# Ledger of designs, part 20: VH-VL binders against q86iv5

Target 1, 237 residues: q86iv5
Amino acid sequence: LDSCSICVDFVGNSLNDLLNIILNSGVIGTCGDLCSAVPGGQIVDTVCDLLCDYVGVDEFIKLISDVDPDPIYICEKISVCKTNDNAAASLDLVQINPQNGTVGGTFTLSIAYTVTNTIATGQLAFNIIDPTGNAFGDAVLLVQQSPEQYTQQFQFQATPSEQESFPNGLYTVQALVCEGSCGSPHPNTYTLANGTTTFTISGADSSSMSGAGSFSGSSQSTQTGAASGSGSGFALF

## First folded at step 22 (VH-VL)

Design dd3
Fold by OpenDDE, look of step 22:
Structure dd3 (fold): chain C 237 residues (1-237), chain A 120 residues (1-120), chain B 111 residues (1-111)
Amino acid sequence: as target 1 above (237 residues)
Amino acid sequence: QVQLVQSGAEVKKPGASVKVSCKASGYTFTDYVIHWVRQAPGQGLEWIGYIWPLKGRTGYNQKFQNRVTMTRDTSTSTAYMELSRLRSEDTAVYYCARVPLYSSGYFDYWGQGTTLTVSS
Amino acid sequence: DIQMTQSPSSLSASVGDRVTITCQASQSVDYSGDSYMNWYQQKPGKAPKLLIYAASSLQSGVPSRFSGSGSGTDFTLTISPVQAEDFATYYCQQSYRYPRTFGAGTKLELK
């Protein structure tokens, strides 16, 4: 496991717990004091301790307590994740299949991009904006991606939930490739490429709000060669 | 073979202290956390605390926080648990167990246990 | 503290039977897609033995007749088929946060 990925995963998953500990605990004198209070099993304690030791407890707390805590940025600041200000990439394809679906249906988002200069630590992110303007999405951490073509697929089921009702209409997909966290105001963060596509959902029955739509985004990173782009038009920004 | 060998049975009076040892062998001592768990006669298991052999970091159950001290000797791969101000309720079998550092936190190997009897 | 409610407290079974033991945590013990629940077997006069970790992972050397399932707050240990050597006390344990806590145990007895 890549240390950067471990760091980002830990900070991302434990951020709220860490904040809660910091806020509710008096004086945290050591990394041990902080990390022993973090839930998530032994590995979390171990990772926390290791990361905290890199910068010391005070700096670690400072980073976590930032107004806009960014796991990638935090991991970069503690020198676990690398940065590349010269990172470069282009978006090759953003495709949704099917282009016309129904509520309850499964949609596959395929994103192809080319790295031209190494992405040290970044993200492939997407946002789906429904007809009402509500957005949902996901992101994949990119670590030390060398110049090459990459493809990522995401799947989601259009099952109404508290987070997304999947109303009938036109949906917009935004895809982004970034150095750092996409949209983050922190240093060493750059949008390298972006693109959009659209799809439609019909047959939205407002009544079946029963199912907790677990966004089971199975990210299968298949390094597959040149995807023959069948013509779902994406717009590059 | 992984082994945790504990010190022998102890009989103590109320108010006394006891120090139990746990000698580890068959693995890299510093790659695992040593935990202590006790079991009163006919009762369930109660977690006492842990010690990180490499850094000496400890965590205790609040129930014992003021009475328990865990130490280790890395040169001998031995962990120690000291419990002070003993009470009759401290009568139990005390176990050491190891937890891998990069794990979900399970106790994969246990000592044979040390019986502590606290009686007047 | 996370309380662990284990049921039943005792169970009688015959060799060859299917046995199910349940454990309920007072809060979720899930983290990043994993469940931090472990199961142990203890025989009289012996230390506990790890059977299952991370809710469903079988410890090395443990027979396949032992299985674990569950997530969130509800977990199950299954023994099928029960063998003569399986009559013992079983404990669930959460490793999600400190303090570590155990269920009260389930004694499996020969019918």
Scores: ipSAE 0.701, ipTM 0.888, lowest interface PAE 0.6, mean pLDDT 91
Fold by ESMFold2, fold request of step 23:
Structure dd3 (fold): chain C 237 residues (1-237), chain A 120 residues (1-120), chain B 111 residues (1-111)
Amino acid sequence: as target 1 above (237 residues)
Amino acid sequence: QVQLVQSGAEVKKPGASVKVSCKASGYTFTDYVIHWVRQAPGQGLEWIGYIWPLKGRTGYNQKFQNRVTMTRDTSTSTAYMELSRLRSEDTAVYYCARVPLYSSGYFDYWGQGTTLTVSS
Amino acid sequence: DIQMTQSPSSLSASVGDRVTITCQASQSVDYSGDSYMNWYQQKPGKAPKLLIYAASSLQSGVPSRFSGSGSGTDFTLTISPVQAEDFATYYCQQSYRYPRTFGAGTKLELK
């Protein structure tokens, strides 16, 4: 993993713990005071301390304590992740299979996109809107994604959970390629391309207790380029 | 080959101090944290604290009531642990061990141990 | 502080047996999908040796007859089949939070 991906992953995973430490601790005078209290083993302490020391503990706390904190934006402000205000891409394919499925079924979302000007730090994201308007999704971090053609696949099971029951009806899939965090109002953030598709779920909703829905993904390149960067989380637009 | 070589056995009286050294070789000293762990006779392992050689940052188990000081010399790749106001309960084998900076926090290599005996 | 309860305190086995040793943490040691539990072997008069890190990852040079499993608060070390060189004391250790803490140890003895 590169430094930008490590930063985004750290902030995304530790943000709530950092906020709790900041809000519930007395005076935090050093990065060590803050970072040694974050759970998650040596790597979390190491990454926290290095990032915190780079900008200074007071500035680090301000960035994390923002009203709408954003891991990509924070890592850009720390200067571990780069920006490109001229990033450019297009979506070549947004396809979901099967287009007609059932509760408990497995769906594969395939996205093909072409980068025409480097995405410095951004996302390939999707959002799925159920028939009642409830949305869920995921994103993959893109770091220094060179001009090239890319294919990414995501797979999920329509397993009912507290967050999403998977009711019968029409689902809308929205896919985005972004510089910066998709949907974010922060500077250096752009939606480079978007596309939609739909699918349906028919049949009765499952009433049995089951696991939460899960996502997985892969990437391919038909030309010279880097694999997609590290990062995950639900992307809601 | 990675090695952590500790200083030799010590015999001390209550109230004295001891300083144990841990010389590292075969790796980049500042890419790892040095932890100290002790083991009283017939007992399990007890974590004492750490020093982060790159930054000089330390953290200690509160059980040692600020009786411990950890230092390092990056030019000689050596970590030190000083324990003051010794008590008979401090009789133990003292180990240094390293932890990779980009790891879950496991102790991948250990020194051979330094036996400390505290008796009147 | 996270208390580590290791069971059993001692265990007798023959070469060829399957042995399991358990470790229970007083709170979850999981973070971001990873478990911060490590296992060490210690022979008399020697320093501990890392066997398993991150609950299930086998350290380089450690035989595959050692395996680790578990998540949250409950973890196991399995040795199958036990070999003559495996008679030793085994410790679990959490690296989730400071202070780092160890289980009290499980002594594996030849019967």
Scores: ipSAE 0.657, ipTM 0.879, lowest interface PAE 1.0, mean pLDDT 88
Fold by OpenDDE, fold request of step 23:
Structure dd3 (fold): chain C 237 residues (1-237), chain A 120 residues (1-120), chain B 111 residues (1-111)
Amino acid sequence: as target 1 above (237 residues)
Amino acid sequence: QVQLVQSGAEVKKPGASVKVSCKASGYTFTDYVIHWVRQAPGQGLEWIGYIWPLKGRTGYNQKFQNRVTMTRDTSTSTAYMELSRLRSEDTAVYYCARVPLYSSGYFDYWGQGTTLTVSS
Amino acid sequence: DIQMTQSPSSLSASVGDRVTITCQASQSVDYSGDSYMNWYQQKPGKAPKLLIYAASSLQSGVPSRFSGSGSGTDFTLTISPVQAEDFATYYCQQSYRYPRTFGAGTKLELK
């Protein structure tokens, strides 16, 4: 994992913990004081300490305490993630299979896109909007994607849950490629490409309400391009 | 081979202080965290604190009420634990242990232990 | 602090037996899909030895008859088959947050 991915993952997973620590602790004098209170083992403490040291404890707290904290933006501000204001991409394909399914069935979303100017730090995101207007989705972090064609697949099972009941009807899929976090108001965030497709769900198979819809995103990234770019990779490891 | 070698047994009176050493060898001293754990006779394990040899960063169990001080000498690859205002309840075997910086936080190597006896 | 409840406190077994030791944390020790639970073996007069880390990962040099499982608050150490050298005290330990805490230990004795 690259340093940017590690940063975004840490901030994303520990943001609430960090906020709670800041709110409930008195004056935090050092990065060590802050990071030692964050749960998640030695690795989380080490990563936290390293990231905090890039900007100092005061600036780190300020970034975390923002009204709209964005993990990608925070990691860009501490210079762990890169930005590219000239990033460019297009969507080639947004496809869902099957186009007609049933409740309890498995659906595969395939998104193909072409990068024409390097995405420094961004997202491939999708939203599924059900017939009632409820939306659910996921996103994949994109780090240093060179000009090339990419394909990402997502799978989900249409099993009713507290988050989504999967009513019968027409569903809309929205796919987005972004520099930065999709939909974020922060600087250096741009929607590069968007696309839509639809599918239908019919037939209430009344069977087993058991399983929490775990999005098992099997990212088969077929990265074909061996770009030998001599980038000074901060080997965190 | 990775080794942590601790100082010898100590006998102290109540109210005194003790300083235990832990000399590391067979690896880069500054790439790991040193933790201290104690074990009273016939009892379980109790975590005391840690030191980051490179940064000098420390963290302590609040139970010790500011009686513990951890230090290190990077030139000799040695960690130190000082415990002050000793009580009879501090009678235990004290261990130093290594934790990798990029790990879940397990103790992969241990010192042989230092026996502290606090008696009037 | 995270309290660690280890069961049983003592267990008798024969060589060749299957032994199970449990550890329950007072709160979840999971983070980002990983469990921050470790297991140690301690023999009399010796320092603890790491057996299992991250709930189920076997430490290098530890025999495959040792295994760990569990997530959230409930964890298990299994020894199968028990060998003569396995009679010792075993401890669970959470590395999720500070302070680090240990179970009270389980003494495995020869029947």
Scores: ipSAE 0.871, ipTM 0.970, lowest interface PAE 0.4, mean pLDDT 92
Fold by ESMFold2, look of step 22:
Structure dd3 (fold): chain C 237 residues (1-237), chain A 120 residues (1-120), chain B 111 residues (1-111)
Amino acid sequence: as target 1 above (237 residues)
Amino acid sequence: QVQLVQSGAEVKKPGASVKVSCKASGYTFTDYVIHWVRQAPGQGLEWIGYIWPLKGRTGYNQKFQNRVTMTRDTSTSTAYMELSRLRSEDTAVYYCARVPLYSSGYFDYWGQGTTLTVSS
Amino acid sequence: DIQMTQSPSSLSASVGDRVTITCQASQSVDYSGDSYMNWYQQKPGKAPKLLIYAASSLQSGVPSRFSGSGSGTDFTLTISPVQAEDFATYYCQQSYRYPRTFGAGTKLELK
């Protein structure tokens, strides 16, 4: 992994722990004081200390404590992730199969996109909006995505859970390609392309089933090139 | 070949200090953290602390905080642990062990151990 | 501090048996989908040797008869089939938080 991906993964996974340590500690004088208290094994301590030492403990605390902390933005402010205000991309395909399915069934979301100017640090993200307006989704990190054509597939099972019951009706899929975090108001952040599709869920023998949906993401390039991403969840506004 | 070679056995009186060395070879010394663990006769393993050779950063188990100092010499790829104000309960085998910087925190290679006897 | 309760403290087995050793942490040692629990073998007069890291990952050079499982607070080391060289003491260790802590050990003895 590159340093940008490592930073975003660390901040995304440790943000709540960092905030709790900062809020509950009276004095944090060194990066070691802060980072040794973050759980998650040696890799978390190592990455925390390296990033914190790179900008200095006071600046690191300030960035983490921002009113709207955003892992990608924080890593850009640290200068470990690059930005490109001229990033450009288009969505070639947003397709879900089956278009008519059932509760408990498996749906595959296929997204193809073309980068026309490098995405320095951004996201490929999607939301699925149920008939009642409730949304769930996921995102993958895009780092130094050169001009090429890319593909990504996500799968989920329509297994009812506390967060999403999968009611009968029409579902809307929204897909986004972004420089920076999708939907973020921060500087150097742009929605480069968006697209939608729909699908329908029809009834099953039980509407009271409980469970949790899960997602598996993959990226494919249809040209010579590489794409890599790590998922993180969000919902569109 | 990864190897951690520790200094030889020590016999000390209560109130004295001991400094144990751990010489690393077969890998890049500053890519790993060195931890120290001890084992009293017939007892289990007890974590003492660590030193991160690249940064010189240390962290100690609170039980030993006032009596332990860990140092390193990157030019000789050697880590040191000094334990002061020795007590008979400090009689144990002392191990150094290596932890990769980008890992879950497992001790992948251990020194052979240094026996410390503290007796009046 | 995370306390580690390892059981049993000792057990007897014959060559060919299946042996299970458990380790319970006083709080979860999971972080971002990974479990920060490690297992070591120690023979008399020798330094410990890493067997399993991250709950279930087998260290290079360790025989496949060793396996680890579990998550959260409850972890298991399994040896199947037990061989003559496996009679030793086994320790679990969490690497989730400082201070690092070990279980008290499980001595596997020949029946």
Scores: ipSAE 0.620, ipTM 0.858, lowest interface PAE 1.3, mean pLDDT 88

Design dd3
Fold by OpenDDE, fold request of step 23:
Structure dd3 (fold): chain C 237 residues (1-237), chain A 120 residues (1-120), chain B 111 residues (1-111)
Amino acid sequence: as target 1 above (237 residues)
Amino acid sequence: QVQLVQSGAEVKKPGASVKVSCKASGYTFTDYVIHWVRQAPGQGLEWIGYIWPLKGRTGYNQKFQNRVTMTRDTSTSTAYMELSRLRSEDTAVYYCARVPLYSSGYFDYWGQGTTLTVSS
Amino acid sequence: DIQMTQSPSSLSASVGDRVTITCQASQSVDYSGDSYMNWYQQKPGKAPKLLIYAASSLQSGVPSRFSGSGSGTDFTLTISPVQAEDFATYYCQQSYRYPRTFGAGTKLELK
């Protein structure tokens, strides 16, 4: 298991819990005091304790309590994730299939990119902007990607939800490759490459407010990052 | 074979203290957390607390926080639970149990239990 | 504290029957796609024995006639077919947060 991925996953998933604990518990004296209050079973407690011990409880709390906490940045600051200020990449392809679809249909987004200098810790992110300007998207964590060509696929179903109604019209896809978290103001964050494509949706049936579009990402590359599809609309920008 | 062997039965008076031992064998003692659970006669299971043998980190159920102390001896792979200011309601079978550090938090191995009787 | 409501408190069955025990948590015990619910068997005068962990994972050495299902707040232990050695008390337990809590137990008796 990649320690960087574990760190980013933990901080990302437990950030709100950690903040709530910090705000409500008063003075936290030890990593044990903090981590024992975090839900998520023994594994979460163990990971929390391990990460907290790297920097000490005071520094750990400080990092979590930042005005704009960034899981990747936090994991970099505790030296679990690496940084590369010379990271470099190019975007080769952004493709959506079908280019013309219908409401309720399944769309496949394919992103191909070439790393020319190692991405130490970064993201492949995408945003889909509907005709009204509403945006939704996702991101995949990139850890120690060596110079080579990579391809990532994302699938989503255009099923109307409270988050996205999928109106008829032209949609814009934005893809980004970043060192660090895309759009983050923190140090060691760079946009390495970006690209866009478009597709259309027709036949919007207003009646079927069924389930939230589940993004399933299949990475062909060896890093099986479990994208936990929690539909929290990370407004990346 | 993984084993947790607990100390023998105890009979105590109200207000006294008891210290129960749990000796681990068949695995690396410091790679797991030891939890303590009790069961009153004819009742369910009640969680008491835990100790991390490597760090000595402890956590207690608030119900017992001022009366329970958990310790360990890494040289003998033994965990201890001390309960003070005993009451009749503390009459129960006390169990130690093992939890893997990198698990969902299940109790995979248990001691045989230690019967505590608190009577005047 | 997370309250665990286990049902039924007792049930009678014959060898060969299918039995189902339910456990409801007062709040979700899910985290990052995993459910932090465990099931134990306890026989008289013995310590509990782990049967199922993470809601549906069978502990090594436990017969396949035991199965667990559920997510969120609602969980089920199924025994099928029941064997003579399965008459015991069963407990659900959440490992989602501290304090750890158990259901009140279900006693499976021979009919």
Scores: ipSAE 0.858, ipTM 0.971, lowest interface PAE 0.4, mean pLDDT 92
Fold by ESMFold2, fold request of step 23:
Structure dd3 (fold): chain C 237 residues (1-237), chain A 120 residues (1-120), chain B 111 residues (1-111)
Amino acid sequence: as target 1 above (237 residues)
Amino acid sequence: QVQLVQSGAEVKKPGASVKVSCKASGYTFTDYVIHWVRQAPGQGLEWIGYIWPLKGRTGYNQKFQNRVTMTRDTSTSTAYMELSRLRSEDTAVYYCARVPLYSSGYFDYWGQGTTLTVSS
Amino acid sequence: DIQMTQSPSSLSASVGDRVTITCQASQSVDYSGDSYMNWYQQKPGKAPKLLIYAASSLQSGVPSRFSGSGSGTDFTLTISPVQAEDFATYYCQQSYRYPRTFGAGTKLELK
């Protein structure tokens, strides 16, 4: 709904197309030259043109072409998203239930954290590392998170696919609360808190899903206190 | 209440130019993009181009070999399309239509059409 | 440029029938989970009228007997049940990128 979230969504969705246009176009002299070439209908052209005109086409191209094109960082440099170098938070709970489950079972990750100084633009992120070292996870955008205690829950079903077989063994969960994009080297980026937990999968043969593979997993976020951003699905951060 | 009212029918000879107007009413003119689409007799719809009234930005279908110019007057809420070096195959009904800025890019309201006949 | 193949070119139906019109784009018109395919109805001597946008969203004031479906390259307009006022020509149109392109049209006629 807010301009920061709109910017982060646009950059996240259109970054690769913007880079391809910048690298392959003969001449880009206006925001219109760039933005009219981005696919995605009128709304993408409109948002692109407004953001590009706000900073000027040369600066916009520079930001998009950054060595580490991070959507949060780009939107901070455009000044649509705020930063707080004094943001502070702690992790109160990182818990997965059940701690011992089976392939095909449903797991709920519960994360509780306390913000002690406003997170201006940041992330709540997690990774799940399987016994072979393969990782999957998700991140939720946090915008203007005032001091308060928050809880979020994420849920996934351990359904084997070509991307993740869910082998039997020990899984490690890593959770982070960040100002800026978690893991990013950019200025104004801080890991404010981190935590880990583990769980195990045992039982049924994970290979039983062969030939019908698809990625399967969901996250659900439940928050206490002030409103915050949320997302779904799993991704590596 | 939303209306796009186009100028009247035109009869032209090959090599001439035509300028079609599209006057908008019942909405804020600069909140929408204006597109032009034509339909030759017995044929389907063909996209010509657009003008974005707020920005003055245009984009054209290359088929028209840069024979088309689109302009607007925000004080009268009117868009214009000028087609030059007319050919017999330019005989068609010409429509203006609007597109909401925060949309998938659909044409939600259309003008009544302007018939252009190009003949020797 | 994205070419649009619309099938059939013409079709006969009776009032009460279920009618299906298809549109195939030469490349995907999906972006960030949304499909940028629109459908229009045109009656003789009239301007086109928007029916469906974003593949499946019904325009305000359009009867619920019209529905759209599909994703990627393959899209369908369904009319069920067909009414007397539905005999017209139907066009698909992609708004994924410039230039905007239309299908050749499907004429729905009374059997």
Scores: ipSAE 0.690, ipTM 0.894, lowest interface PAE 0.8, mean pLDDT 88

